VH-VL binders against Uncharacterized protein C28H8.2. Designs and how they scored, part 6

Target 1, 141 residues: Uncharacterized protein C28H8.2, of Caenorhabditis elegans (q09243)
Amino acid sequence: ANFISDPRSMFPKMVRTKNAFHFLQYFMGTFRRMFRNKTEMIEHFNYYDDQVKGTDCHIQEELDFARFKSYFDRYTRTHYNPEIRIIFAIMTKDSSHMTVEFHVTSQSWFGFEDHFHMIIRAVNDENVGWGVRYLSMAFNC

## First folded at step 15 (VH-VL; from w1 with light chain E30L H31D)

Design x2
Fold by ESMFold2, fold request of step 23:
Structure x2 (fold): chain C 141 residues (1-141), chain A 119 residues (1-119), chain B 112 residues (1-112)
Amino acid sequence: as target 1 above (141 residues)
Amino acid sequence: EVQLQESGPGLVKPSETLSLTCTVSGFSFSGYYIAWIRQPPGKGLEWMGIISHSGSTNYNTAVQSRVTISVDTSKNQFSLKLSSVTAADTAVYYCARSPWYDILTFDYWGQGTMVTVSS
Amino acid sequence: DIVMTQTPLSLSVTPGQPASISCRSSQSLLDSDGNTWLYWYLQKPGQSPQLLIYEVSKRFSGVPDRFSGSGSGTDFTLKISRVEAEDVGVYYCMQGIHLPLTFGQGTKLEIK
């Protein structure tokens, strides 16, 4: 048969957008909502490419889709009231790549306020729209 | 290599304050919380409290009136002070870390330091 | 405070035989989101505790497959399918649903 297998089909699919502003709005909105429950986690990870790679300064190995989801799944179970703000956003001349830095705050279960930065590189795929290809996270690093 | 190293006086007189330090290496503590957990000889584990990299603390209510946990970021050191000690405070004292992505898992512990409270 | 009760307090096992340790909590460890906050630690002789199992059944990195955790609500079990000499020590369960964090009293595993 004439079909394309997509690893992200393990989760509910939704149509991405080719509009950069809508992508950022949806990315931030779903990011905040994933702290509410696991169903919302699936919605947020729809914006990540299946080959997404990245880093965290406290985790020495390179991270992939499964590891990012695992770490955020655990993080969101003990953190609440997220806030996310754009620090910068830049786009290539051909409007096919975007780099965005976010500042994230949340409250931990112990009652502490935690902060981190998150840098994404997103690619505007001709068929599906904007998706995150690279993610870097930094808890005060 | 991740390491946590407790140090302290070994012997403390009743009614005095015991003071311990936990020196960390092999990781940046900005992505971790540090807990203090003690174990009386031949007995089980008691969580005493936890501190964030920025100095926020949460204490076990059983000891909260006597415990102070603090951090000195310039020295990569965490401290525990326990006031008005009695023989019941004789224990091995551990520091342990938990990562940002799972703050309830104490994944690395120090070797522990014995504190004996004796007149 | 949530009381964690372990049984047995001590067991002696022939190498290669299975072992089973029970942990019961005075309150459910299941939260409103469906997560269960039960952990297992092993303290080998002369050593500090080490994490074995988090969230009831998930093995920590480097923990052998012969360790498995199960249970729900208030009743939890750690199983060792084939005990080895290196498994000697005291096993502790811990709850993470309510402050203060509390541990069971421990189960000493010995080789006979």
Scores: ipSAE 0.695, ipTM 0.859, lowest interface PAE 1.1, mean pLDDT 88
Fold by OpenDDE, look of step 17:
Structure x2 (fold): chain C 141 residues (1-141), chain A 119 residues (1-119), chain B 112 residues (1-112)
Amino acid sequence: as target 1 above (141 residues)
Amino acid sequence: EVQLQESGPGLVKPSETLSLTCTVSGFSFSGYYIAWIRQPPGKGLEWMGIISHSGSTNYNTAVQSRVTISVDTSKNQFSLKLSSVTAADTAVYYCARSPWYDILTFDYWGQGTMVTVSS
Amino acid sequence: DIVMTQTPLSLSVTPGQPASISCRSSQSLLDSDGNTWLYWYLQKPGQSPQLLIYEVSKRFSGVPDRFSGSGSGTDFTLKISRVEAEDVGVYYCMQGIHLPLTFGQGTKLEIK
């Protein structure tokens, strides 16, 4: 698999949702779908900013989307029975920004119950709709 | 710098319990699993078991009845105990980590510690 | 347990020449989701094993592109396009589809 290429160059561009609720539903749905299909995070890519950045609480350096994609791809292939829940969500008054915290629980390959928190910061672009700008992962942090 | 270091007695008598410690540094162990893998002299690798940060374990059935893997979070140490050892347990013992997102990928290994079972 | 069988057990290669190591599993390493759980490790002399390839063909971080993995089902191959002195060591394949994880016997690569 080529993790260097932009998936958007290979697939038709999906229209982002301008409704925050629908965005969250899609985000969670895509996450669940990755577990079900055990495939790469292709569909979800269109809802991320082109230069999405983030952190992992166990890694000091800033991470790019390619790194997160690798994490998610490998995670979903080695884990089962995901449960994803919104713990916290806040939106600016002008609906231009949103911060959402997810809690994810799953079973690892060896049957261990694992969980982590994921915080996303999304921006509502007036032309393309909601997209993730920042992502933070906290696995057993 | 990521480090795993195995330590313990290099010599164990038959029927006794082999006890090793894996001390980790340079990373947060809560984001990783720790596996124990051994290698008899001049032979291949044998996966013994793995432990999560919470202390959950999974063992190779070949040694399950004799092996215990545990964690001391306060010391950043993982332990391997193997009871009723025989000459067949003579090996270099490694601890290795795998990240939370891929439990099957052992990306960093200790240097290994040689344990000889002899009377 | 799944038995992993490597061939050859030893290989002597002239620097700059290619090398090929085969690994065969007693059962298919392909799961129902389409993923194949085959890994390659290298243990250099006097060192601990290090990961080279995961999931048949994916190079681990820092692994030179002269290393490549291929195969499907029960037959897999590790190839080195141009062997270098630093490639000397014992190569192991590992399966992760069923517990316990099991390794091949190892293939010792030497330089002529």
Scores: ipSAE 0.791, ipTM 0.897, lowest interface PAE 0.6, mean pLDDT 90
Fold by ESMFold2, fold request of step 23:
Structure x2 (fold): chain C 141 residues (1-141), chain A 119 residues (1-119), chain B 112 residues (1-112)
Amino acid sequence: as target 1 above (141 residues)
Amino acid sequence: EVQLQESGPGLVKPSETLSLTCTVSGFSFSGYYIAWIRQPPGKGLEWMGIISHSGSTNYNTAVQSRVTISVDTSKNQFSLKLSSVTAADTAVYYCARSPWYDILTFDYWGQGTMVTVSS
Amino acid sequence: DIVMTQTPLSLSVTPGQPASISCRSSQSLLDSDGNTWLYWYLQKPGQSPQLLIYEVSKRFSGVPDRFSGSGSGTDFTLKISRVEAEDVGVYYCMQGIHLPLTFGQGTKLEIK
């Protein structure tokens, strides 16, 4: 089995990549594919820490893992043809922390173009690999 | 507190254009779609159309030749214009919003404004 | 356009008793991804509509658990396990699989 302990979680975690390029490739790839594939949704959220936190400018409450998963699940069911592109990425010299801004576009079921930005902060844990710790979403704000 | 408020003339003459405004507060419309839905007296609901924050629209085919929905982002206002009205257009008119994460759920509605088409 | 047909059009219920409302669509509401796009709204007397159930069976925030939705394909049901005075009003189903969005004719629920 390829599960290991994560001290931030009471549950064993799947082993993740420690390679920054592979992390981003996997994150963006699963993000696009999860719109039409429920298994890819599960794979995408394998790279989120259980204690991930974040915000959205239209949702006043702090977002956690369960709420991000719920909102993305609902969003992807009514949106199509996603594109995700890196706007900016920085990483610490020791390759232990990364901040990435993505621009996401999709077509809504009504036929409208929707755009938003995501900023993630990810940590390369020595035991688990890269994981998303913080996510901020700016949907047209 | 999320609020939508419809306003406009309560009486419109046949063949004229009905013009309504939906003023929103307590939320930024940029994360929401706004729909116009009407209800003739004693009857059910009819979806008329929906608009994105950027002004893209999708109309019910039954009214698409007569309806225009628009947005003024600087005023937090959405507008409905319905041309060539008849008595059949007498209804309570609602605006309603749907959030970016679930665009088919109309989670907040205005109180509605009654429009009577009569000579 | 997808026609949504509700039965009954009117329902009178003794307080504390169950109620059941049916909604039938002229076409399947199941999409190619396996999602079913059926919604329920309640319009209480003198009020604007409020969302009760989305995607067949999911209760909207703040909706009491005595409300439940079920069904598949073209046949759907809203159930109220124990009707209370605050449940009075007109219930509408709505489909979200094809444009234009369409509502049922409504079912008026009253207390006997």
Scores: ipSAE 0.724, ipTM 0.874, lowest interface PAE 1.0, mean pLDDT 89
Fold by OpenDDE, last read:
Structure x2 (fold): chain C 141 residues (1-141), chain A 119 residues (1-119), chain B 112 residues (1-112)
Amino acid sequence: as target 1 above (141 residues)
Amino acid sequence: EVQLQESGPGLVKPSETLSLTCTVSGFSFSGYYIAWIRQPPGKGLEWMGIISHSGSTNYNTAVQSRVTISVDTSKNQFSLKLSSVTAADTAVYYCARSPWYDILTFDYWGQGTMVTVSS
Amino acid sequence: DIVMTQTPLSLSVTPGQPASISCRSSQSLLDSDGNTWLYWYLQKPGQSPQLLIYEVSKRFSGVPDRFSGSGSGTDFTLKISRVEAEDVGVYYCMQGIHLPLTFGQGTKLEIK
């Protein structure tokens, strides 16, 4: 997917790794941990642009940061035992951008096994390191 | 436009099986759970059960032995079957959806269909 | 099963005046993760129930801000700051912490 960078985008003032591999490891780690409490969720979202845009094939509207946080909050509070795996990753030649597709599995409130695909586009900020700028969700799309 | 529509016989004899269908449109059922909730005349709401897109179900223990909820993905339909009905099963039956990210939040309901159990 | 008890069962309100409905659960709706699973639905006359509030105080999309939910543990309240004619119907609280999901008896709101 091709995304146009929003000039209003800002990453939180947090030092992140500039190593793509480490970023993905941290991202996946915090993703797993945010299923526990609000604090862990905050930690995960520190890796996002506060102007991040997201899509869901089941939601007609584009998700802004606030909507996306609420969306993910509801998901993580009604699901448990998360598993996140990389199924695809590509990086630009200049290492400034990468696109990663994750496969996420979890159990719902009623014990149903759910899974979805999550595609992110991350940007390597020269000052703070890698962060997510765009997100696409696909739950059985 | 999001729509859920219940359909089926409005009259069922005692001891027979009540069969209802919930037809959904305006959204992809694969992103939602479907619950069945009923309401006896002049009374409150009773949650009967819920089904995922994959056909996994959970039922209210009060009706578990008699209830079957299923899905037909080819028709975008969900079904409720309630066996051995009695007068106590007379009610308006609703199907309602909840998003995959929040299974407990029933954000859209069908208009309901009245089912009367009578000899 | 968790028993949900609403008070009052009926309420007559003059348009523009506030309304308050109480919902009490037989056990705490707070889980070990700090989440509270209380929902409010409105069933207008001749219609199906519609979602108003989820998780105690979060308004569903399109729900006017005159509706507010509050509470914790076993005691919850739905408030309408200024009742309008369109608010007439039966209000139900619902718990989602334990199966089966259970509803309150309903509170019928009428315009005086």
Scores: ipSAE 0.829, ipTM 0.923, lowest interface PAE 0.5, mean pLDDT 92
Fold by ESMFold2, last read:
Structure x2 (fold): chain C 141 residues (1-141), chain A 119 residues (1-119), chain B 112 residues (1-112)
Amino acid sequence: as target 1 above (141 residues)
Amino acid sequence: EVQLQESGPGLVKPSETLSLTCTVSGFSFSGYYIAWIRQPPGKGLEWMGIISHSGSTNYNTAVQSRVTISVDTSKNQFSLKLSSVTAADTAVYYCARSPWYDILTFDYWGQGTMVTVSS
Amino acid sequence: DIVMTQTPLSLSVTPGQPASISCRSSQSLLDSDGNTWLYWYLQKPGQSPQLLIYEVSKRFSGVPDRFSGSGSGTDFTLKISRVEAEDVGVYYCMQGIHLPLTFGQGTKLEIK
């Protein structure tokens, strides 16, 4: 019905929620579950804008949807027991944009506890619902 | 641009401690793990251990009683100390990095430094 | 510890011809999530190792498409479709499923 298509994606995305609270709960829930469940990985990336852009302090180039998907696919295969919590969340008065900072922890395959922060900017699209437009990551930087 | 450079004594007497450093440049090591891997003459590669940015370590059980890997963030240096050495510890010693997004891929290696254990 | 056994230990190839290197592990490299943790490195003469292939068949950035990896379980193969002079060196497989990480003994590729 309301599947969306992404030229960088081989599969149509499901319709996203337009409710901010449901978006955050689903985003965090799929983030945690995608570590051990590939269907949840697909669902998690359904919440990303096709034109999503972003940065990481250890990667020189600007990241796009394909690069985020590739890096998180690889990361989740060697990390376990993820926790994600909101540090802050700010939404525009018209509820069309939000900025959220998350703190993420996980255990690496070597037994090390890894931490990083993510800051997202999400936009509530009239046709699609909430989606991530920008993602900034700070892995120990 | 990315560089790892090992340095060490070249020659170490049996029963003493060998001490090596790996100096890194061209990347922020905070997003990477550093492994030490050695290669005895005419033989293959042996993983010795790995260290995170925060100093957490995991060692090969074969050497864990004798090895210490550490990091000095102010000098961009990682260190290997191996105590009670014997001739079996003669090898080229490499440091190698792996990125946060794929910790089992050693994407850049240093040139290696030869350490000989002999009287 | 997982033992990684490579065959052949030495291979002499005419330029332009294919080469095939086998790697066998003493235990399955397939984890419970369906991922397989087999890697290939090349050590060119006088150089340090460089990563070629990760997770059985995925080429590392900048690795030519004449290199391909395949296999499952305990049996893996690295193929070079057309050997070039720059491919000379020692090839190592590595497993990443159980600690300690272990390498095969190496396969030396030479040009004849």
Scores: ipSAE 0.707, ipTM 0.868, lowest interface PAE 1.1, mean pLDDT 88

